# Ledger of designs, part 23: miniprotein binders against q9ydz1

Target 1, 329 residues: q9ydz1
Amino acid sequence: MVQGLPGEFEDYLYRVIASLYRYAERLVVVDYPSSPTRRSIDLIVSLPGSRVVLIKAIYDASLISKKEVEELSAVANSLGVSAVIIAERMGREDLLTGVVYDRYGVNMVNLETFENFVSGREEVYVTRYKDIYTVSISSEKLREKRLEKGLSLGHLAYMLKTSRKSIYEYERGVMSPSVEKAEKLVDILGEEILEPIDILTSPRKPVSKRDFDKPEEALVGEKLLELGFKVSHAKRTVVDLVAGRSGEEGVGSRIMIVVKRSREGRERMMSRIMKGVKMGSILSSSLYAVVNREEKSLIKDIDYTKTIVKDVREFINDVSRGRVEENEE

## First folded at step 9 (miniprotein)

Design r34
Fold by ESMFold2-Fast, scan of step 9:
Structure r34 (fold): chain B 329 residues (1-329), chain A 95 residues (1-95)
Amino acid sequence: as target 1 above (329 residues)
Amino acid sequence: SPEELREAIERIWEAIRIVLEAFELEEQGRLEEAMEKYREAVRILEEVLKELEKVLPRIDSEEERKAVERVIEFLRESIELYLEFVEELEKQLGE
């Protein structure tokens, strides 16, 4: 098995962190699990405008699998927050600045693109999908400018050396033009037809996952689903379950749950709980430790003002009665 | 087979929902009914466990074998937890 040295992954992660400190209102480092290629989330950042983003940061995105990206996607969707992968290459291909790549439904950009976007320095207009580069355009503005210039679908198609059907599909929003065709469209109709891409959107295709390792996770997860929460099981981050339900002002309810993992000792569980407190704070999420009688003795020294400790029945009774509590700072 | 695993997983989720019903009954003070629901869930999971253990040696696919092994481990842990619930209620009802 090929694995990177800890210093290689840490150097890039620190470079990303240093960049984010210039733009983020708040930043939390997720350093669990310790192996970067096993982690689904490396950073959580709060940006101006109350935008919370889950970030996977890795120099070469080919070193992470579908499992890591799907968990990043599912957790972000369940919490109602954004997700992005920051990387410099994908195997043999270097990521181009100004291009958004699709990785299992999650937007992937290089660090320079991310910095330019969040600083407002440069907008992003180009997407790479299925090995094709396309330019984001406003279908409405394209039609408006074409008609304003007195051009028919056929006339514009002739000028672009493309089919009338292609122009029609651009104006319907069914297809995006190649970089070459977009450059010609801008030359003819003006740059106003370009539509900037918001790289910090929620993952496009959420996965509802009922894949749990522990009986407590399955019981809790099923109950939260019954109550209308979006629930994700997590194996590759600090917490074991994540749940969210939308509210009127986008406040909603967010719950994160830690359950003792197989062959996990007191020190590791306590470490995950402490890291979970930091995650809960930036995500405005309640943090629960769902434990049995034996496990309560393992976490006896916990700060109960920041973590709500319950057994599985107590937890289910609490959420059934609408008694979900946020941590008090 | 993937079909046998799918059917097993469906029965597991049936048992989980029965346990959630038992939690509601227990909250209502209906302890005897709650205990019967826990026992029902245990019976379902024990049956599924025996079926999967019987099939496991016949699985040639390494990927499928590992998937079934994970489900078996989940079943063993779930049965243990549900039996703890039964034991707690037996103690309450016997005292």
Scores: ipSAE 0.635, ipTM 0.896, lowest interface PAE 1.4, mean pLDDT 85

Design r35
Fold by ESMFold2-Fast, scan of step 9:
Structure r35 (fold): chain B 329 residues (1-329), chain A 95 residues (1-95)
Amino acid sequence: as target 1 above (329 residues)
Amino acid sequence: SPEELREAIERIYEAVRIVLEAFELEEQGRLEEAMEKYREAVRILEEVLKELEKVLPRIDSEEERKAVERVIEFLREVIELYLEFVEELEKQLGE
C-alpha cells in the first residue's frame, strides 16, 4: 500500500501551479473530480506561441492508472491540443531531469524538465522506454557530418565499438543511439547531430471510445461522429464529452458538453458548468449544457458567458444545421 | 461471448441512428414518419434487451456478467428515454 494524504497531493499540485505561473500566459485549475488519483486533467495552460497544454500533475505517477492517462490522451486528441504528465516518481524510481518518459502514449517529465523546456534554458534529448535510454538525433545531420569527416559507415562503427548496421539504422532514423554511443557521436561529429525533443506534442495513441454512460451522450456522440468530429467521452474531468474538427484557414471547431446526470444535484451540475466555462475560455471551445426540458429555465437564469443550454433534441438540431460551426456543409 | 455482446452493442447504436433520423423528420414536420422511426428503434432495443436478459443467467465469468449487466442497465435507460419521445409525439399528434 502506498502512503498518501490529500494534503501531500495538494502540496505537489501547488508547487506545479507556482512554477507554471512564471511561464504561462493563462492557467486554469481543474479540481474535478476531487480525488487527484481519479482525475485525468489537473491543469490547462496557455503558453507563448498560442500553445495550449492539458496537464496531469501528480508526485508519483504510479498512483494513476491507464484509464486516467487514456482519457487525458483522448481529450487532447479530440480538441487538437497537447498533453503532458508532470511527476517526480514512478513507484520506487525517481524521474531524471532531462528525460522524457512514455506513459501510454503521453509524454511524462519531472517539473524541472518542464520548466527548463518552456523557459528555453535546456533542451530535452533523452527518452526512456522499458528501461532503455536513447538520445534523439537528426539522421540527416548525422549522415552529413559523417561524410564531411570522410568517415565510412564501418570506420564510424569501429570508433563507436558498434556494428555497421547500427550506424546505418541511426542514419535511417529507425534506431536511436544509447547515451554512451550518442556522447561518442557528439565527440566525433559535433553537437549539431542532436535533435531536441518537443515534449508538447499531440498524444501518440489517441483513444476514441463509444463507451457512453447516458442515453443523451450516445445520441450527441453519434451525431458529432457522423458530422466528422473527433469525439471523446470523459468520466474523469469536468465535462462529459469533447469534440473537435479542423476548420478552414486555421479556424477549428471545439465543443465541450456537460450532460445532466440522473442523480446529480443542481449545485454539482452548476459547479461543473462554472469550471467548464473556465476550460472553454482557455481552449477557445463552445460549452454546451444538455439538460432535461424542465431544468432549462433554472440553468438559463445563471448569466455565464458561452454556456449554451439545450435539451438533447435542440443540441442535435443545432449541430446538424452548422450553428455550432457556422458552416454551410 | 464477446462477439455476441459486440453484436448487441452494434444493434443498440443502429437504434440510436434511427432516432437521429426521427429527430430530423420531426424538424421537417414529418411527424408520422418520425413516430414510425421511434417505434422501430424501441422495437430493436426491446429485442436486444430480451436476448441479453435471457443469456445473463448462463454466464459463468464474473467480468463478462458485469459487462452484460452494464449494457442491460444502459439499454433500459435508452428505452425509457425513447418511450418519452414517443409519448411526447403522440400527444402532439392527438387533439
Scores: ipSAE 0.565, ipTM 0.871, lowest interface PAE 1.7, mean pLDDT 84

Design r36
Fold by ESMFold2-Fast, scan of step 9:
Structure r36 (fold): chain B 329 residues (1-329), chain A 95 residues (1-95)
Amino acid sequence: as target 1 above (329 residues)
Amino acid sequence: SPEELREAIERIYEAIQIVLEAFELEEQGRLEEAMEKYREAVRILEEVLKELEKVLPRIDSEEERKAVERVIEFLREAIRLYLEFVEELEKQLGE
């Protein structure tokens, strides 16, 4: 399967954590599951401006599969928060500073790029998708500056050694220029045409799948979908389901749910719930443990002020009545 | 086959909807009706389980076989859970 040395994974994660402590208002380490290559989320940070970001941190991004990244993306989308992958390498290729890469629809940057972005030292303007590097431009400013200089689409195209259609598509925001073309555009029209990239936007491809491992998850998931929540099943992090719904005021409800996994003992379930409490706090999310009578004995020591313990019928009744408790930070 | 698995999954979600209806009946104090809905859901899942167990030995693909085995395990757990709901209501009504 996918291999890695434990020390190498831990060393890079600690380096990322040390960097993020300089910029984050709050930081939660998600060390579950224990295997870094099986884990979808490593860190959750709260940045100035009320920006919450789910982070996957791994030195070589080729060591994680589509499954880990899609779960990161789905969880972020359901909760209405940002997601990013921080890595230094993709197989044999080193990630360039100042470039945003695409990894299964999630923005991926190296640590230096992340630090420069959040500190305001350097903006990011370049994206790489597959083998192509493009530069982010303001379509509106491009058109404005072209007209101010009295240039037609054809004249600008001639100067750039490109087609009139390409300039038109740049000005419509349908296409972004190569680095070489962008340099020439800046030389002619000025730097004001460049548009910095927000690396912390939500993932671009939300994928909703009906994929529930436990009967309780299926019942809860279907009810939440019926009530208008965006729901994601999770196997590669602390919680089993996440759900989010926007409110009329832009304020929404966020719910995270823990259900006992197959062959899971008290120690693992308690560990997941305790870690879920920390996640719920930084995400301003309700945390539910949906358990049966026998399972309640496994979690008897839980902090009931932070975790809402219900059986599946009690949970469904509560959410049907709009009774979702929010975790006040 | 993929078509048989699709039909199985559709019937599983039909049973899930019946259970959600039973929860609502139970909340309304309509316990006998809720119990019959749980039994109806169990009957559907038992039929699906038998069909998938019959097909499992004929599956050539290891990937598809593992997917069907996962659905069978889900079905066994769901049947057990719904029967627990029936048992709880039987005790409540018999007291």
Scores: ipSAE 0.598, ipTM 0.888, lowest interface PAE 1.5, mean pLDDT 85

Design r37
Fold by ESMFold2-Fast, scan of step 9:
Structure r37 (fold): chain B 329 residues (1-329), chain A 95 residues (1-95)
Amino acid sequence: as target 1 above (329 residues)
Amino acid sequence: SPEELREAIERIYEAIMIVLEAFELEEQGRLEEAMEKYREAVRILEEVLKELEKVLPRIDSEEERKAVERVIEFLREAIEIYLEFVEELEKQLGE
């Protein structure tokens, strides 16, 4: 596997970062692992309106595997935040501006589309799925405007040169019109039938899968699941496990955990913990380093106000008593 | 086979639940019972490890082989950790 061409991987990521600095209230660069095609998350941004987004940025989206995208999706879902892929091409096909694509259940747009969306310059209305371009419409508004104009399903179908069944399915919300049909609908019924797409919606719920690397992750993961957290195991980013639970009024708790990885040296584990501190800050998440006796020597020069160090038994006991949001002060 | 791997994973999670029970017993000061639970979990994991090591040489698929090798590594680490818990409790119980 090509790890990357300098112009594509280095220049593109920096172009995305430069763009996001103009629009984001906060931005964190996730540079672990060092190989861009192995990372599930490249950037985390906080946008106006308290929207937090996990971003995968890669020039050619065909170079990322399903595993990386599934981890991005799972982490975002567990933390209750949005996820998006920013890319310019998919193999031989260039991504069109103004179109949102689906990549393994995550919304994918080009950089220009993302900039236009977050700046408020242009809304997004078009989706691409399996070579088909469709326009987002409000089924309810479509029916309302059709009836307001005194048009039957058959009459509108005739005007659009389509079937009565197609109009019925548009109004039922099970089918979206092509670009050319949508243009005709707008000409007849007005632009109010169009429904802009929020490209920053939460990704689809990932399939529940018990995946594990370390015994500590399995113990912690099962306990958090038992307590009602959504839990995701991570192999392609700074932390090893993430968990989130909805609270009253939408205020929940978020937990990120670092565990020593196989064949990992002291320097790399400390680097992941330090980068985890930055991620925890932007995600409003507690960060735990779950360690055993041998691993305690690895966690030197930690800011204990930002990282909570626990033995696995201590962590399980604390979380069982509802102390997962507690910081060391 | 995928079915054998699924069964192995289910048994591993049975052992994990037993270890979580041991943590609760240990928290309550019920150290002898906690130690027995850790030993029970280790026995289950050792059985699963033995079964997976036996089937590993017969796996034709490279992807399946890698998946089983990852589970075997997990099992070895888990057994080592839980045996350390047993050893700590043996020392604490002393006499």
Scores: ipSAE 0.445, ipTM 0.817, lowest interface PAE 2.7, mean pLDDT 84

Design r38
Fold by ESMFold2-Fast, scan of step 9:
Structure r38 (fold): chain B 329 residues (1-329), chain A 95 residues (1-95)
Amino acid sequence: as target 1 above (329 residues)
Amino acid sequence: SPEELREAIERIYEAIRIILEAFELEEQGRLEEAMEKYREAVRILEEVLKELEKVLPRIDSEEERKAVERVIEFLREAIEMYLEFVEELEKQLGE
């Protein structure tokens, strides 16, 4: 457990935790690795409607790199859960309330925006991509309201000082209007054309090279890929591999794996396994520790009801035969 | 070198798939065939290791050099593990 006065990074994280306790059904703090700027995931929350969200919480998002965000994204995509970054700044720029920012394919919002969204108090309509702000609109309602007012594509385009093609693309959902154009659209057609953004979408997995640290990870990862799982290697969180596969009913299997890291002592590995138990519970995921014979003797005191301990061949054989055990927790 | 590293990684995953085949053969009790596959995978990894060790001194980029060093360390650990699998099967087949 963490004790003592929190630092600047921990102050903001605790502020986010305090806020999330008001709305979350369940919350798990991921405090590994200990450095906040090297950690890809800070919090996992379960929200009403069985929505599970991986959260990176950092006051200034410029202090995390592409590596942290890509791992957050890949882990979320592999497990079939949502991901979001909660931050107040991006270098010199303060994040505006009511705006969703894009950070390497992951939605980023300030804490107030997140609270307003999950509480239902205020919807989000504005997206920032690079230096461009756009407004989310309902293509169907836009067309409906335009026709109700007897406006042609050309007439509406003229009123907005844009092209007929732009209006057509708005109505097809291919393009979103700027804030200036959206304000004019609302003035003409009414607020009903605005469509709320779901900030808790699952991010798309970026294409990346395989970069495993341990031979066990490579064998396990390759076998799970062969069996149709989406697999992500993790270096910046509690577990070393995550894998997910959709079932016929839409609900799938989730697997998380811990292996001994380079120069890692028994106590640190045991700490990661115990933290992994909490992660597995909130994610409804099986947790495996893949160990050699020497390592297995060192972790004999682990609660085997919450963690499945296997050597690499045992694990590969079990998953090959469809014998993936679920931990009851 | 980025292309050489990519080719090396492809061959590493070829060896990994051979190891997975060996696990299946071993589970079926086909121990001699499993041992042949483990030895084949080790041979591939040893060849890749030699090639990367030869390339390492030619790399000027610190970032690329560290990437190759990580792959070399991975290869050494993988070879050691797979040779242990071979040794276990040699003991079983000795009777």
Scores: ipSAE 0.638, ipTM 0.893, lowest interface PAE 1.4, mean pLDDT 85

Design r39
Fold by ESMFold2-Fast, scan of step 9:
Structure r39 (fold): chain B 329 residues (1-329), chain A 95 residues (1-95)
Amino acid sequence: as target 1 above (329 residues)
Amino acid sequence: SPEELREAIERIYEAIRIVMEAFELEEQGRLEEAMEKYREAVRILEEVLKELEKVLPRIDSEEERKAVERVIEFLREAIELWLEFVEELEKQLGE
C-alpha cells in the first residue's frame, strides 16, 4: 500500500532498465542484496546472438568498492559470460560518451555509449586508463598500411614525433597511441587502422585468492575445481558459488549454488532461491541448494523442478556423475 | 601476523584435500578408511583453531584481527560439519 517515488539509486537503475528493454531479448533484475552499493550485479541481459551480459548499474561508480567489482568480474569469468558497469560519473568526473573506462578490470561506459554500441549506431574506439586516453588500433592493418605507403618504422615515428620503439609496440599490439597520435596516424594511413572495441568482452581474472564464508562452499568449490570448472565464491548477490566449464561447439555446463548464510532465516533463503531460479533461466545454469538436516526445514516449500536440493556429499556425487555423462554425450 | 594467517590457510587447504580423499574412499565403499581421513582432517582444523585462538588477543591491527576472527568462525563450522560426516559413518559401521 505504500507507493513512494524511487530514490536516486532506483531512478538511475530504472533508466537503465527502460533502455535495456529496447535492445535485450531477455532481462532479469537482480534486486539482492537490497543495498545498491553492496550489490555486485543489478541486471542480466540476453542480447541477440546469445550474448549474455552481467550488468552493474550505478550513477556514480565511486560509490561501489573493489569488492563489488571483483565479484562481478569473478562471477562473469566463471560462467563464461560478459560483464559491464554502466555509470554516469566516477566521483568528480563525468564519463564521456564514446569512451571505455577500466574499473578493476571491468569495462565501464555511460548509458549513451552502451545504447549506441548495442544498437549499432556508434562504434567505440577510445579507452581511458587513469588520466590517459588511448585509441584502439589494428596492429595488423597499421603494419600493412605503413608498408603500402613505403614508410619505415623510423620514418613513421618521425612524422608522429615519437620513438621507433613506440611504432614497433603499436604494431605488436602491446601499446595503444594517444588520441593526438592516433589522429595523425589516421591522417597518414587512413581510418582503416582503427579497431572498434567490444565493450562486452570478458573481464580480467580476479587477483585475490580464495575467501572462506562456509565450509560447504569450500568443499563444493574444491570438487568443482578438481573437475575442471572455473569457480567463484560470491557474497554480494543471490548465490554463494558459481561454476562454469566451456564445452565443445559452445555447449558448456554452468552451476550456481545457494548455501544458508550466517544468521539467515527461512524467508531470506527462500527469497534467494526464487531469485536464483530467474538467474538460472537466463544463464542456462543448474541451480543447487546445498543444505544440512536443519536447513531442509527452511526450504520445504521449494519447487524441486527448478532447484536441486542436496547435502554436500550428495552434491559431490551428483556432479561427479554429471561429468561422466557430459564426457560420453 | 600475516604470515601466521597465511600458514593457517595453507593448513586448511591441506585438510580440505584430505576430505576429498575421504569422499573418494566412501564412493569405493571403503568406509573405515574414509572415516579415518575425516578424523585426520578434523585434527588438523582443531590444531589450526587452537593456534589462531592463542594468537587472536595479541593482534594489534583491527583489520588483521577481523580476518583472523572470520577464519576462526569458518574453522568452528568446518569442524562441526566434518564431525557429522564421522558420526554418520560410525553409525553405518556399527560403532
Scores: ipSAE 0.400, ipTM 0.799, lowest interface PAE 3.3, mean pLDDT 83

Design r4
Fold by ESMFold2-Fast, scan of step 9:
Structure r4 (fold): chain B 329 residues (1-329), chain A 95 residues (1-95)
Amino acid sequence: as target 1 above (329 residues)
Amino acid sequence: SPEELREAIRRIYEAIRIVLEAFELEEQGRLEEAMEKWREAVRILEEVLKELEKVLPRIDSEEERKAVERVIEFLREAIELYLEFVEELEKQLGE
């Protein structure tokens, strides 16, 4: 098949959606931009326990680049939510069930692994990073069980055919054992030394994307940074900026902003705003449209109860002062 | 050079910080001081634009040329936006 044919991408996305409907409290499909290989986020789900997860779903993860993954990572980090990639293969290699792969600091699993994890059917203990498979262990439990068995670092090392330093580093959490060494550790000390991996974590190497395309984005973004928000610019999803601040501090913990893109007409901008409303709802985020006087005329029909329409000055004053509610007459 | 582009970007963000100060001064009713900050920010952006336009023809790398062209486009749009704010403030000052 030719690369980039829509039917194959849609079929896999629908399989992932069908699976997620069994477990998700809420689900939003992010269908912008329309090209799956250009899109950084495909789904947003709310899982039990108030867990919100940004999901990239693609059958072959080799078809997305660092650009898509870094934006997924940056958006998740700025909003303080989890991110995961769900895929079946990476080029010529099929993703193994029960293994968490690293893709530019974002956890990547196959659909079966994801289903087993969220359903509680099977825990995940194995990671793959740069062609190395390692097993997640509890350093504290490893030390505790070793001492209970009366084993010195050297005795355990001898039994595992490894160095005393390796056991020491396992117990410090600096190193994880290979699958072979982990199997021997379990045989000697029991399975209680194994530590389940939380697939739905924040990205490990988050990057704040401050590569602003428009001066309005730069002014708004820098103001939010001054106020203590984590800010990222987005090019491969519905919104242009995302910002988040931890805890219950300040006016809203999450803000998303739409700014008119180059050569963008009214219809496309309105479509992005409407899709942004859906994203804002599941993310518990405020949605702003930052516009000039001419652009206000283009979006005169927008629902202002769901989208806060401001020019740059109005936005800066609003976020600096916090929310000021005015009674409607 | 990459060093020249990095310095240009640093100066652009310096101008952005000055603009944020101008907004604060306007909120406080300190319009004359705000105008001085706006003029300073515009001056910085115009100087950076002039410098980048001068070096653009001498860039051999296509990758570097595209990066500089992108920054020039941003600068032109930023100057236009900032001048709109300057004009608005001048009207408030009666000039």
Scores: ipSAE 0.595, ipTM 0.884, lowest interface PAE 1.8, mean pLDDT 85

Design r40
Fold by ESMFold2-Fast, scan of step 9:
Structure r40 (fold): chain B 329 residues (1-329), chain A 95 residues (1-95)
Amino acid sequence: as target 1 above (329 residues)
Amino acid sequence: SPEELREAIERIYEAIRIVIEAFELEEQGRLEEAMEKYREAVRILEEVLKELEKVLPRIDSEEERKAVERVIEFLREAIELYLYFVEELEKQLGE
């Protein structure tokens, strides 16, 4: 067995990157940590309409755990951006084109489905959740078309070989029909009842745990929460904390923070800061390096226009006074 | 118990909020008040640390024991950091 080898993961990632370059306005590769199965985010893309998407790309989605997906979801929620998993299979099962799968509350599609969606070539209508396939319909249009054709709930139910309650629940939007029932509904009422799925919706809000690894992270995180930011800490990407907040005029702010990790040397910390600059640019986020006085000596030749270097007290005092800087690029 | 760990974490975040208040006092030049707040936070964390160290040998669950061990490590690092803040202010207040 050669499954899971670095070359196999790298080949699929390159395939996804090549595809995304055709559609993305901007693209950043997140190559940290180096292990693809322990990385929560592989790519960040900016699509037409100022849509920013965090992407996990892996050939077999069974090779990533709940930890990677929950971090992807939490980071996306805190920054107010979309998240998606692009994969070709889950263990022994291939992902079908035109189907949106649920993986721990994050939308998962194959590459062909993603390309068809972002190009506008094909809409997506089918979801799979817990081994059940359902079709997205417009409840309002379903009711309108049923009434237009003079059909009662009971008559339509009879034609579909289902219950009045099922039709009622479809029209209330609390239940989606199976593929078989949706095909029959389209035959009777027309395809206008179908509702395309936006695969780039915000992930479901994860349960936030205050499980920071460092005292500095806890101080920073608690202050940002006090100021009304949505905060997530991260262990499986370039940065250690992300925070986002909407302003009164709809103008939001985003902050990303790098803190020295346990047993981390200068070279690794500097590499994470440099990668964080690229992430900050595409996310329109301020990037802070929160370091102690000893650690400041590890940071050499930093571009202060792209990274703000502070100790924890300096950081907290700055954000308390509303002094938050955006990255230059 | 999981409830005791939850209560310990709540007390830790009480101490964290006290330290954040101390940063604001320090920024205002109220150094003696800031130092007292740092000492208060240290006292809370030392009490929580002692309680968790006492309970740790009695934990039969591997998962719960590892969770408590992580909190103990966080407490040790936090106490060290807050004591550093105290020492820095003691130097500033001395002649």
Scores: ipSAE 0.662, ipTM 0.904, lowest interface PAE 1.3, mean pLDDT 84

Design r41
Fold by ESMFold2-Fast, scan of step 9:
Structure r41 (fold): chain B 329 residues (1-329), chain A 95 residues (1-95)
Amino acid sequence: as target 1 above (329 residues)
Amino acid sequence: SPEELREAIERIYEAIRIVLRAFELEEQGRLEEAMEKYREAVRILEEVLKELEKVLPRIDSEEERKAVERVIEFLREAIELYLEYVEELEKQLGE
């Protein structure tokens, strides 16, 4: 089967969901927008140890573009959470178990690799970037083991049939060895030089200020940036803005904002707010609906204990005074 | 050009920061000063809009044309919003 029809997209997503239920403390399905190839986030999971992960799940990762992946990355970076793509194929190529792939700066693994990592069954050591497979090593352990064996940089380089500069760069953490070089390093220095990869690292790509839809979003976004939040605009998920800021005591603040989209009726806006409540709960994020006078009629039946309704000036005044409401779920 | 569009966006965010200052002044009851800041922001956005409208017919790339059209649409909505703020304050000050 191929990931080309709506039913095939949903079949793979359900397989991923079924797998994640065995490991996740909480799981939220993000089913907005309805089109899987236009959606930046499919799932949010809370794993043991308070690890929250935004997941894009698609059988063939070639069917999503840079736009979806960049939004996934930006939202995760702004909220200070992890992001992962779970896929089985990349066009003509099947993803290998035990390998972390790069897709526009986001870690991509197959479902088996994700399950093995989360369950603690198997560690991951191999990364694929730009058609090159490399092995994760501990630079400090490499140097320690080399010195224990009485080997100079030159001696180890000759044994590996590589340059002294390459060994130096391995030990500085600037470069990772190929699979073949890593096998030789393990043969000489022992397995202790291998370092497992954390596939759930937070993306660190810069958030773009350029991607704005409405003046209200730009005002809110700019104020949050001024206050030290990391902010991203979102077009391919439930919310329109996300923001996060690290606390002085190690406790951060997270804010998600829904703004009425163009041509959006009451049912779609209410649906996004309701889905935003679920996202806010799992992300420990405040949820705001920023609306004008005319838009209040679209949301008059909301649960005010779970969604904070403000106009743009009220919102800006609240955040300027350090008033970020706690998640009430 | 992409560089001219980046400069336009930078000027738009300068105007947005002026509006944020107007919100602060308004909250402090400094309504006349707030109104002048809204007017200043509108002037900047109108200048940027005029410049982009002049450049739009010369853009050959469909992708770049759509990007500039999106910014023009944003500018028109922002100008309308800020002029509403000016009108509200004019009514209040007329009391």
Scores: ipSAE 0.644, ipTM 0.900, lowest interface PAE 1.1, mean pLDDT 85

